# Ledger of designs, part 258: VH-VL binders against o60147

Target 1, 175 residues: o60147
Amino acid sequence: MLEKNKYLYIFRHIQTNQVLLSQGNVLKKTALFQLPYPLQKPVAPNGMRPAKLRKDHWVPLLKVEFPNESMFQSVFMQLLNYRKYRSVQPLTSDLLKLPIPVRRRKIMRQEVPNTIADLADILNKEKFPENSVRLQLSDKSDSEYADWPPSVQIDSEEIKLSRGFREKTTVDEAR

## First folded at step 13 (VH-VL)

Design oa30 (framework fv_lerdelimumab)
Fold by ESMFold2-Fast, scan of step 13:
Structure oa30 (fold): chain C 175 residues (1-175), chain A 121 residues (1-121), chain B 109 residues (1-109)
Amino acid sequence: as target 1 above (175 residues)
Amino acid sequence: EVQLVESGGGVVQPGRSLRLSCAASGFTFSSYGMHWVRQAPGKGLEWVAVISWDGTNKYYADSVKGRFTISRDNSKNTLYLQMDSLRAEDTAVYYCAKDEGYSSGWYFDYWGQGTLVTVSS
Amino acid sequence: SSELTQDPAVSVALGQTVRITCQGDSLRSSSASWYQQKPGQAPVLVIYGSNNRPSGIPDRFSGSSSGNTASLTITGAQAEDEADYYCNSRDSSGNHLVVFGGGTKLTVL
């Protein structure tokens, strides 16, 4: 039996702290449409094509391993929904007083803590088996943005890849 | 096959109440936000309300805020719109619509056939 | 507060190209989607995210956007394309999360 995807890869933008979710270890240009404040105009004639995805500007934030594809799909969809509905939350009067670029920068800075808190909230609501969901973070202190349920096991080893979730090939290591 | 079936429409006098229902099938109802969109006879589409997938977030058009209440029952795959203090200008076909899309764009991939609400004396 | 503006009517000859436009400030930051509505029927999504087609929508339908304007283009219009067309977008600046255009009635001559 061929199991489908059971990993969620979460990336962070090095300049804005905006977050992108991916089913694969490499970002696709269409992921840019997840952003409430697009970095570039995402639409071009002849199809839905992001203006440009700078893969070198996105680094690993978190990798989540689920026991099966069904659990992965449930959590992934809910996390996209959390992000979608947060993007339309009413702005505070203090934020509305700020120029649009400054306002958006403040909102974007919160995407990392918000995404981690959203993930924890989803996992607390779902009744998964103990130690069935494995988290591996690039910065383990980011786990402190939330309280985790018994279903979650946080890997003591951090992600050490600075260039995405891709490992160097044997050929690259020989060079 | 995705289906959305509205019910509860009818003729009602101004100031009265009416409750609309939308029965959903063919997709995981609890994973998607749901909307109500209305269309007055011979007029265009007007967004009315949205409820998040889990029922915790609700937003309304200014024209119905304080009079209409959106709700859902995920165990029954059903969306509701409680319409209080009805006015003649609420006369419209009411569509149930499934939301889709990302933060940069919201769109409705499936619509019900609509239910007509007529507010008249 | 930021309704989308569409011309109320447009005509095209059978087999010719027609462009329907939608304008509004929300389009500067949000993708447009387009719906086809025939008399007595529910709207049908024909373009989403500015220029993606759902399964079953002919490739003669395409979309584009620039600044505060979005366009739906039908290349080689067919008789069955005669309908009302509505655009929508997300409005993050106003009290409405979703705004629709007023609709454009397309007549295929």
Scores: ipSAE 0.333, ipTM 0.746, lowest interface PAE 3.2, mean pLDDT 83

Design oa31 (framework fv_lerdelimumab)
Fold by ESMFold2-Fast, scan of step 13:
Structure oa31 (fold): chain C 175 residues (1-175), chain A 121 residues (1-121), chain B 109 residues (1-109)
Amino acid sequence: as target 1 above (175 residues)
Amino acid sequence: EVQLVESGGGVVQPGRSLRLSCAASGFTFSSYGMHWVRQAPGKGLEWVAVISWDGSDKYYADSVKGRFTISRDNSKNTLYLQMDSLRAEDTAVYYCAKDEGYSSGWYFDYWGQGTLVTVSS
Amino acid sequence: SSELTQDPAVSVALGQTVRITCQGDSLRSSSASWYQQKPGQAPVLVIYGSNNRPSGIPDRFSGSSSGNTASLTITGAQAEDEADYYCNSRDSSGNHLVVFGGGTKLTVL
């Protein structure tokens, strides 16, 4: 069997700082269900809201190249599980003291450092070969949110997005 | 008091169509996604379809895709399921359900009483 | 689309503890919710988001989740807890977004 290189893209929302995980550089509407809070202002805080994906509102945070599909799947699923775990944990008393809008803004602001820390934690747990995993960051200072294992090679190459690979979608006035 | 009341079920021949309705009250209907979930006699729950709060997004179970159409009329607080090309295996009690949820998942906090659809000759 | 697996039946003695399990890949990325269904009735939500109880649900009901598995625990089972129990989860891998377990029939002896 042939092992294939696999890519994990992580995107950041320019207004809320929430993050999305994606295979390859294509964002689909269903990825919006990963978000802890809806992008629109809802009448209620939770529930199904329109999944309107604005490509210009998402920028790449980082890109990871794995040597094979199995390693990609393992890391990707573990990242999703870490995000699920964080979403169901009880909030700290400090957060519960804050008004709901302030609390949510604070939680959303932590998504980037938390996701980077979780990725590093998973990669430190895995015993991948030295320099086998390539990490590209849009902002290299974001690498400072974690300590990286010897398996990770941090690359200075710019993360490239192809319009031909991005799902076209539009949003009517945000509501 | 939240209430969901389904109607439109009945006995129908294979290959025919049937339309179900769900009348909602006691909450802001236009703010929530709505689902159809069915249960064949003596069997388990099977998700059928969902529609977003404004009707712009719809998703279907693999078993009904291309045959069923979910819709809603927010001015009437009513959810619909248009069922075309009905098969014997579509025989079930059909429930409408209100969603709630977080990023990690959806749950159904309120269910209707169900309406029975029997597909037979 | 993914499926969720439950044992079809389980028994518990009155006043004892029972654990019902639900397993599937969608649980790695999505929380489970649990529903109680009595004959001839619509399902009733008893646990959501892995371990939250709606108002009106007794504290003897609790949930837990780890990896690809979710569990519903009933401590001090009562006669009225006899019912079918279903788990559900969101599956975002395709357009079939919600998956239910096959259900577990709980008998209180």
Scores: ipSAE 0.006, ipTM 0.594, lowest interface PAE 9.6, mean pLDDT 81

Design oa32 (framework fv_lerdelimumab)
Fold by ESMFold2-Fast, scan of step 13:
Structure oa32 (fold): chain C 175 residues (1-175), chain A 121 residues (1-121), chain B 109 residues (1-109)
Amino acid sequence: as target 1 above (175 residues)
Amino acid sequence: EVQLVESGGGVVQPGRSLRLSCAASGFTFSSYGMHWVRQAPGKGLEWVAVISWDGSYKYYADSVKGRFTISRDNSKNTLYLQMDSLRAEDTAVYYCAKDEGYSSGWYFDYWGQGTLVTVSS
Amino acid sequence: SSELTQDPAVSVALGQTVRITCQGDSLRSSSASWYQQKPGQAPVLVIYGSNNRPSGIPDRFSGSSSGNTASLTITGAQAEDEADYYCNSRDSSGNHLVVFGGGTKLTVL
């Protein structure tokens, strides 16, 4: 039986720098509910949230491989919790002085460093075996946003943006 | 089955203290934030307090800040609300409610049956 | 106190469609969820994330959102739908994490 749900796929929005977490290598529309600031409003008068997912606007940021599904679920849930509770922290006086659109853009731009730091914090608190968690980044310099525990192995090969998270020999089924 | 059972309500005089408990079962308690929501007799729902999954984050409605303390014991699957300096306007049914952890929206997928607190002289 | 506005009462004839509305600036940036409360009972989640229905909730319940307004629609209202309905959303001010609407009493005639 194949092991499922041991990979965490993290995507970044090309314009806003917002982050989405996914259990699969292709984003689902429901992932948009993770965002505190929706990307688009419904067009129809009685339209529904979330707004339409534009898959071409999201690129790979990070892929995490866990030893098993239980460790994946633990880290995934904690990471969602970190993001959720960060988004409800009282705003600093400096941020409150900014116009709402400017304030939101500044907050959104911090999602990449914040997500990476949150992931590292969770992994530092968990006692995973040495080199049991594998990270593969689109830009290896993003790993510098955090100090990683001995359980983490950073892959020397970067993710190619032109292929997303798809395998090199796999036909692009979403085109 | 998910269950939340509140206890500790009763009649108390103004200025006194009362502690509410909420026993949780049927889900991984340590993975979810928990809330207290109250409802005065014949009135609407009013949010009271939240505690994060790990207990590191706590926040309160302005009306109870400084008087109420939310806490949890993940080893016992229990949520608490310590209510000090009680006032007549604190009279309400108090519900514990389970936060849904997935989305950025705040909503409560499960609620307890509530426990009545009456603050009366 | 709430920053979400609901009409205090609405009526619908048996089998007809009713729309309950919730308005507030927080709904421009956050989704609404809806709760049904019958006398002497705890609230029950009927819609979350503006338009999603939990398991066990009848398909006659639906939600929508546009601008600063969220709506709960009941198509083909039944007698058992008579209840108070509350919306909630996330407070964008950062100081009150959850806000509820004042509630709407639905009477099925």
Scores: ipSAE 0.460, ipTM 0.766, lowest interface PAE 2.1, mean pLDDT 84

Design oa33 (framework fv_lerdelimumab)
Fold by ESMFold2-Fast, scan of step 13:
Structure oa33 (fold): chain C 175 residues (1-175), chain A 121 residues (1-121), chain B 109 residues (1-109)
Amino acid sequence: as target 1 above (175 residues)
Amino acid sequence: EVQLVESGGGVVQPGRSLRLSCAASGFTFSSYGMHWVRQAPGKGLEWVAVISWDGSSKYYADSVKGRFTISRDNSKNTLYLQMDSLRAEDTAVYYCAKDEGYSSGWYFDYWGQGTLVTVSS
Amino acid sequence: SSELTQDPAVSVALGQTVRITCQGDSLRSSSASWYQQKPGQAPVLVIYGSNNRPSGIPDRFSGSSSGNTASLTITGAQAEDEADYYCNSRDSSGNHLVVFGGGTKLTVL
């Protein structure tokens, strides 16, 4: 059989800096279940409907190409586990001094550097072949959030998205 | 002085429900994650569940997932564990534990005295 | 197989040094913490972050870690040190967030 799913896409929210993981270049509404801080208020007192997925509010942060699907799945599952850990980890002393809304905004903003650091940590622990993992970043300076292993090749090419994923539009121009 | 006081344990028949409470004092309860850890008679410690400082994230051990629900009321400084569909293997002393951070992870700096849950007919 | 492994029992003579070990893959990426539990009592934190002592814990308790192994050392064991000792760390497998070792019963002879 031909291996097809060897790409990891990571997206960030343009306003909150929250991060979503995806196996493809299109975000699905179910990805919103990854978020501990919902983008809209609960519908019922004892429950929460998934936030509406506005694809124009999400931009690509990075794309990772793995040699095969098995390696992709291993890293993807570990990264989800790191995100679980992060969502319940103890607060640092600087966060403890902040009012709740400001504290949440700071935690959300830290998801980008934290996700990049966690990805690098996982790749350093996995002993992949030299230059076997291709990393593309929307902002090359984000590579400085971590030390990368010899298995990682940082690519200078832009991340290309499918038609189903589009940039934010602030004005609906007249037809 | 940090104190955690569990309550709600007792003898219950299989298939029934029980709710445990943990009353916290001596620290800013709303700023720390809380855990439930259990210990069956003569056995070791088993992690059960965690809830984040504001209740936004909750995770469970596979053995209790779908049956137990962790919750907190930050206005009352109280942690809860709702235990549904209880089984004989859930018989244990249940401890409430406060987490605390360090640079490479976290640890449990304070534990309650424990409350005994016996699931027996 | 991310479970932490401890020997079930160890013995030490009064005033001698004993080392209790904890092994597991999670220790390659996370520090161990150690808890003392006496019969009928709640666990008490004795070491966190591999080698930090909480206030009130005697200086005869120390910790170390190397590779997939963490160790709790009691230098000059006293009678009151007789207890069960548990290690814990973050789970590397992703199925649990926290894992405990099976515990080691320390007998002071």
Scores: ipSAE 0.653, ipTM 0.825, lowest interface PAE 0.9, mean pLDDT 84

Design oa34 (framework fv_lerdelimumab)
Fold by ESMFold2-Fast, scan of step 13:
Structure oa34 (fold): chain C 175 residues (1-175), chain A 121 residues (1-121), chain B 109 residues (1-109)
Amino acid sequence: as target 1 above (175 residues)
Amino acid sequence: EVQLVESGGGVVQPGRSLRLSCAASGFTFSSYGMHWVRQAPGKGLEWVAVISWDGSHKYYADSVKGRFTISRDNSKNTLYLQMDSLRAEDTAVYYCAKDEGYSSGWYFDYWGQGTLVTVSS
Amino acid sequence: SSELTQDPAVSVALGQTVRITCQGDSLRSSSASWYQQKPGQAPVLVIYGSNNRPSGIPDRFSGSSSGNTASLTITGAQAEDEADYYCNSRDSSGNHLVVFGGGTKLTVL
């Protein structure tokens, strides 16, 4: 590890297709505050039970490497803002005609394309150096949701970690 | 130190217009959403409007929709509220407030001292 | 406006514990934050995200939330705690994006 906090880890929910952003390769419970539609179930008589983080339900979508922490923080904050303000955007009349559960499933299914498009939009507006931002995707076809600026280099190799971004660490005990 | 300073308040007749300003310092203004919150004399706080960090998203309380316009100038670190067709019920101290939090909860970590708007005949 | 419900006034004896409550349906899916306002002054954030305290706020202030109710607790109340207290939450479905409680006037006896 050269620097902490220059990698952005993006996860996708296996059931809902919702997206979570993380500064580390392991999701923290506080990441759930990013969700506009909390993963909750009704509990009578006390209403909705608070969402709990099930790490086994989140898989890698995208890993982004920035040249420094300053660029990482700028892009990370803007991505959170894109998501925050999209969550309060007025819904189209077509979506409003759908039952709430169906409506939310359609909206949630768009989070992967939306997040990738948001990232590309931010990077196109920022004038970073050529090939300074490295993208590694779990499914390389997801890169086609956006047009990327010259600052972006897409890794030819896909992420193959099924249980997040964790690498197997081997303790060196050979003495 | 974070500082928000409102200006532009005053006494105005019903049907007239006023423009409020909020000068921000001590934080990266262009990275945060900004809100206007008002408080009628002797009453509680009422949310009025929000503008996103980049100015692309704007939302209003139903009581002011079509009459008030929120805007910002990130190069000048300044937030604005254009108030048209003012009514007696718009009489209040108007605060600008810095946005914080995520999609599941919005809160205001810093507030200006407020500017009084009085709408009377 | 779709306001959160707060009692308009509450009293507490110096050094005693007081709990101020905030109730509304928006609290089932959104966190509450609390603000202290003294006469002639702007509101000051004292609790955010239902139970987090900003740096500089005394540890006698704490928050909790359950169902449709959020609470602000002041343990060992002091004279300087006399103020109006407001809760707020996000309203995802109403006429206002953000809703506030009507406020509670705390008197320290």
Scores: ipSAE 0.430, ipTM 0.763, lowest interface PAE 2.4, mean pLDDT 84

Design oa35 (framework fv_lerdelimumab)
Fold by ESMFold2-Fast, scan of step 13:
Structure oa35 (fold): chain C 175 residues (1-175), chain A 121 residues (1-121), chain B 109 residues (1-109)
Amino acid sequence: as target 1 above (175 residues)
Amino acid sequence: EVQLVESGGGVVQPGRSLRLSCAASGFTFSSYGMHWVRQAPGKGLEWVAVISWDGSNTYYADSVKGRFTISRDNSKNTLYLQMDSLRAEDTAVYYCAKDEGYSSGWYFDYWGQGTLVTVSS
Amino acid sequence: SSELTQDPAVSVALGQTVRITCQGDSLRSSSASWYQQKPGQAPVLVIYGSNNRPSGIPDRFSGSSSGNTASLTITGAQAEDEADYYCNSRDSSGNHLVVFGGGTKLTVL
């Protein structure tokens, strides 16, 4: 089941720079379907299942605190939509000239700037109250990928993950 | 409950135009992409068009590109398909479908009952 | 430019297991979803994200996917399962964002 709350966590893959969105501070296996480029192939045909989620390979990129669950859900759904529709955009001629492995690496590295820009764009379009949205970044320089509206307060406090983020549980391994 | 209700289908001559509507209720319409999918008599499902949640992005099947226009009015919870330069090959039941899923897992969790468009002389 | 291939027809005896397959290059990067369609009715989602069931869909329906192939399995087929089944996937390589298989007519003997 999806957990409803007022916090949005965004995680970055330490090797590929790909991004995952989470409704809580725990990543679920189903979040892997957000990725346009899979991290690994299934092992065997009769053992067909989604790629295994390696929680130790994901680190917090940012955390957003909203005034209420309704605002959180609105922004979260819009971010998923931005990612979905970006994944079907035509590739530029410059990207098409690159070998496939180089091209994919370049596209994956753009996910962090793109996600941050998408978040800011959504928050700029929504007319939320001044200082009502709290944004915490693991790296302050990542805030420079966008211009933020007056509704956003940027903090540089450490992002605290829940007990169990790195622990394998039945709920975290949603099946 | 989620409902999608299509209207606007009918019999039309080749080369003419027709506009389909889909009235949505039971979910936050402005948060989801919407699609049109058609099915010719006795044949399979064919994807026609999509419009993003905010209306800023639209994509079309090659067979309808340049002739059909998908649009939406989020204030009225209504999806539209403007069909111009109709051909006999456009004869089909047209379904309105709600978008769901992730970047790699698009699917349609709700469908309307369909509206029949017959293009004949 | 990719498409999804399904066998046009398949038969299964009441209570037996049947597997319907869907094949295409788009399945290498996108999950498959499956729809059941009975005559005169709109399609109904029975499997999404390759192997998930919506609430209300019987547990005899299951899905799997590997490489360029996705499968819908009905374990212990019932008379009411007689219908057309369609797979779909997101087409990232062509001018179509969504592609459907040609459909498989399931007859329950």
Scores: ipSAE 0.286, ipTM 0.721, lowest interface PAE 3.6, mean pLDDT 82

Design oa36 (framework fv_lerdelimumab)
Fold by ESMFold2-Fast, scan of step 13:
Structure oa36 (fold): chain C 175 residues (1-175), chain A 121 residues (1-121), chain B 109 residues (1-109)
Amino acid sequence: as target 1 above (175 residues)
Amino acid sequence: EVQLVESGGGVVQPGRSLRLSCAASGFTFSSYGMHWVRQAPGKGLEWVAVISWDGSNEYYADSVKGRFTISRDNSKNTLYLQMDSLRAEDTAVYYCAKDEGYSSGWYFDYWGQGTLVTVSS
Amino acid sequence: SSELTQDPAVSVALGQTVRITCQGDSLRSSSASWYQQKPGQAPVLVIYGSNNRPSGIPDRFSGSSSGNTASLTITGAQAEDEADYYCNSRDSSGNHLVVFGGGTKLTVL
């Protein structure tokens, strides 16, 4: 691999806690198709445009730095697969007893802890070198949603916005 | 008593379309994911598609992606499979199945009787 | 994604014990379920979660799993057990969400 380190950014919606994955610190409009419960119904890209991203509604949740592109691609693809499964998996008994609107809100709110747990599960299954993966969180207490393997080092430093991004927004429209 | 009843199967020519239905009763249909599973004559079971409890998410086997569309109408307790651009290799008995389980695995606790789709000239 | 592997056929004498196996990497992280299918009929769930029996399934049916292998055991096979048996599991590694084994035809002699 010719490239330095690869980064995975995960963003959360400030009101619903829905999450979006990105291969960099820029969210593309097509990332909205990752959402199981979209805020606005996205339009399929068969001659039509996706719904517009609202830049002020998404903030960084976490950032993962991998030592090479191969490790990044492996983890990223596995995480996407985990999210596909979760979107159609059988519901727990706790969810089944809730009214539909309350159930939907609870499922959306669980995307943050579920994504963190899924990431940790993938990293625990992979036997990466000790301290080879760096994890930076916006809120360090979110690391408590999972048990991390020896390959992960958790950074206490704040996620740094790339130049050009506003302090309170991290979402940009890709074209 | 849980029942799943498929309908809509028949003989169709290659390239044509067919829509299958599955009428559900005896459980809270809107709370469970639903699947289509098919079986070619004399062959094994092949998973085709799934749709989430509220219809917001669906996924397909690679062999049918772009040609089949799974959908549901929770007000009618009915599951659908729209099959477009049918091929001879789509010839099979199509079963609808209710899922159950969590996290570590899916299993199908109830199956319909199946409906036969024959794609021939 | 990889399908679960089953032997295509197995035979057992009336009253004897038979074991049908299912192998695949998905079984390392997901439970197996087993279905019995008789000619002209829909599959019937006989074991779920690797070793649980649904209500109404005879106690001669049992399941087990270890590593990447799951097994269905019929202790004291009866003529009515002659059928095709399929395992399934969640596909945790590939693009397919559910995978089935190729099926095992059980003949009761």
Scores: ipSAE 0.560, ipTM 0.787, lowest interface PAE 1.4, mean pLDDT 83

Design oa37 (framework fv_lerdelimumab)
Fold by ESMFold2-Fast, scan of step 13:
Structure oa37 (fold): chain C 175 residues (1-175), chain A 121 residues (1-121), chain B 109 residues (1-109)
Amino acid sequence: as target 1 above (175 residues)
Amino acid sequence: EVQLVESGGGVVQPGRSLRLSCAASGFTFSSYGMHWVRQAPGKGLEWVAVISWDGSNYYYADSVKGRFTISRDNSKNTLYLQMDSLRAEDTAVYYCAKDEGYSSGWYFDYWGQGTLVTVSS
Amino acid sequence: SSELTQDPAVSVALGQTVRITCQGDSLRSSSASWYQQKPGQAPVLVIYGSNNRPSGIPDRFSGSSSGNTASLTITGAQAEDEADYYCNSRDSSGNHLVVFGGGTKLTVL
C-alpha cells in the first residue's frame, strides 16, 4: 500500500556496486528494470531486462526517512529520473579510452557515489524543514560523497549488514 | 564538422509501419546518446525517444511507448526509429538530435534537417 | 503535453532588448537550454546550462535562471533574430526524460 510509505531503501550489489531503489525493505524483481547494465550475459536486446533477482547479492546502502508520503514520492521519482539520465548521457574522454568491459565496470562502480550525490542534489533543491529527513547509512563514510542541506539529519548508528533493513530485535539488544 | 542526415519519411496509411534513419558524421558517434524529436505541422517540439551510447538503454515518450523502437548501429554511424501502428497524430517532421552533457543536465547541440512523416488515408 | 510554459508571442523593436521566459517545476532541479528555429529549418542551440553560449552564437544572446523560471535575453535585437524560441529541460516528474516549452514567436519590428 502507498498511503503510509515514507521510507526509501537503497541497496548495493556486492560485486558490481550497482544500486537499486526500493519502497520496501525487501527488493522485488521489478527493481531490476532500474539497472543501466544487465547483470546477465549480453543477449540481443528485445526491450526487456529479465535478469533474475538474487536477493542475497544485494545489501543495504542507505535508508531515508521522509516526514510524509508526498515528500518521499517526489524525491523517489526524481532519483529514478537521475538514474535514467545517467544511463543515456554522453561519455567523458577518459571513459572512451577504456575497453568496453572495463568501461562498464567503472561506470557501475560509480553508481554508489553518483546515487548519493544525486540524492543530496535533490534534497538541496527541495526546501524541506530543518532536520525533517533522516538518513541512515551502512557505511557513514559514504555520506562524504556529498554536501547535505540543513533538512538532513544523519544517524550516528550505521545499518548492520547482517540484519539488513530489519528492525532491531531483543536478541540484538541482549549483549 | 557535425552532420546528421535523416531519411525514410513519407506518406503512410494509419496502422502501418515506417522506419526512419539518421546518418551521423563528424563526431565519435559511439560516445553520445541520440534522440528523436518531432514537430507536428505548425506546432512545437515534442521529445520522442533516446538511446544510450552503446544501445543498451533507451526510453520513450508515453505517446509512442509500445509502438516505436529506437535503435542504433555504431559500426555504420546510424540511428533508427521503427514506427509501428502509426496514427494520424504521429504526423510530424522527425529530427534526430545529438546530446551533449554538462554538470547540471544535457542539451541538444546538433540537429538533423528533419524528415516529414504524414499519416493519412 | 508540455510541462514548461512560454508566452506564445513577443515583439521587440530593432536594436532594443527583449526577454523570453520559460516557467516550470522541472527548472528547480535542472538547467534550461534554448533553441532558435526559423521557418523551414531545424532548431539551433543558442544557450545551454541556463547561461552558457555555444561557440558561434552572438554575444547579444544571454541566459539566466532563478527558481522555476529561466530567461533568454537578446540585447540589441537584429532582424535575423526573428524566429521561434524553445526552452527545454530534464523532466523531474518521471513521465518523460525531456520536456520542451510551447515556444515563443519573436517578431522584430
Scores: ipSAE 0.558, ipTM 0.760, lowest interface PAE 0.9, mean pLDDT 84

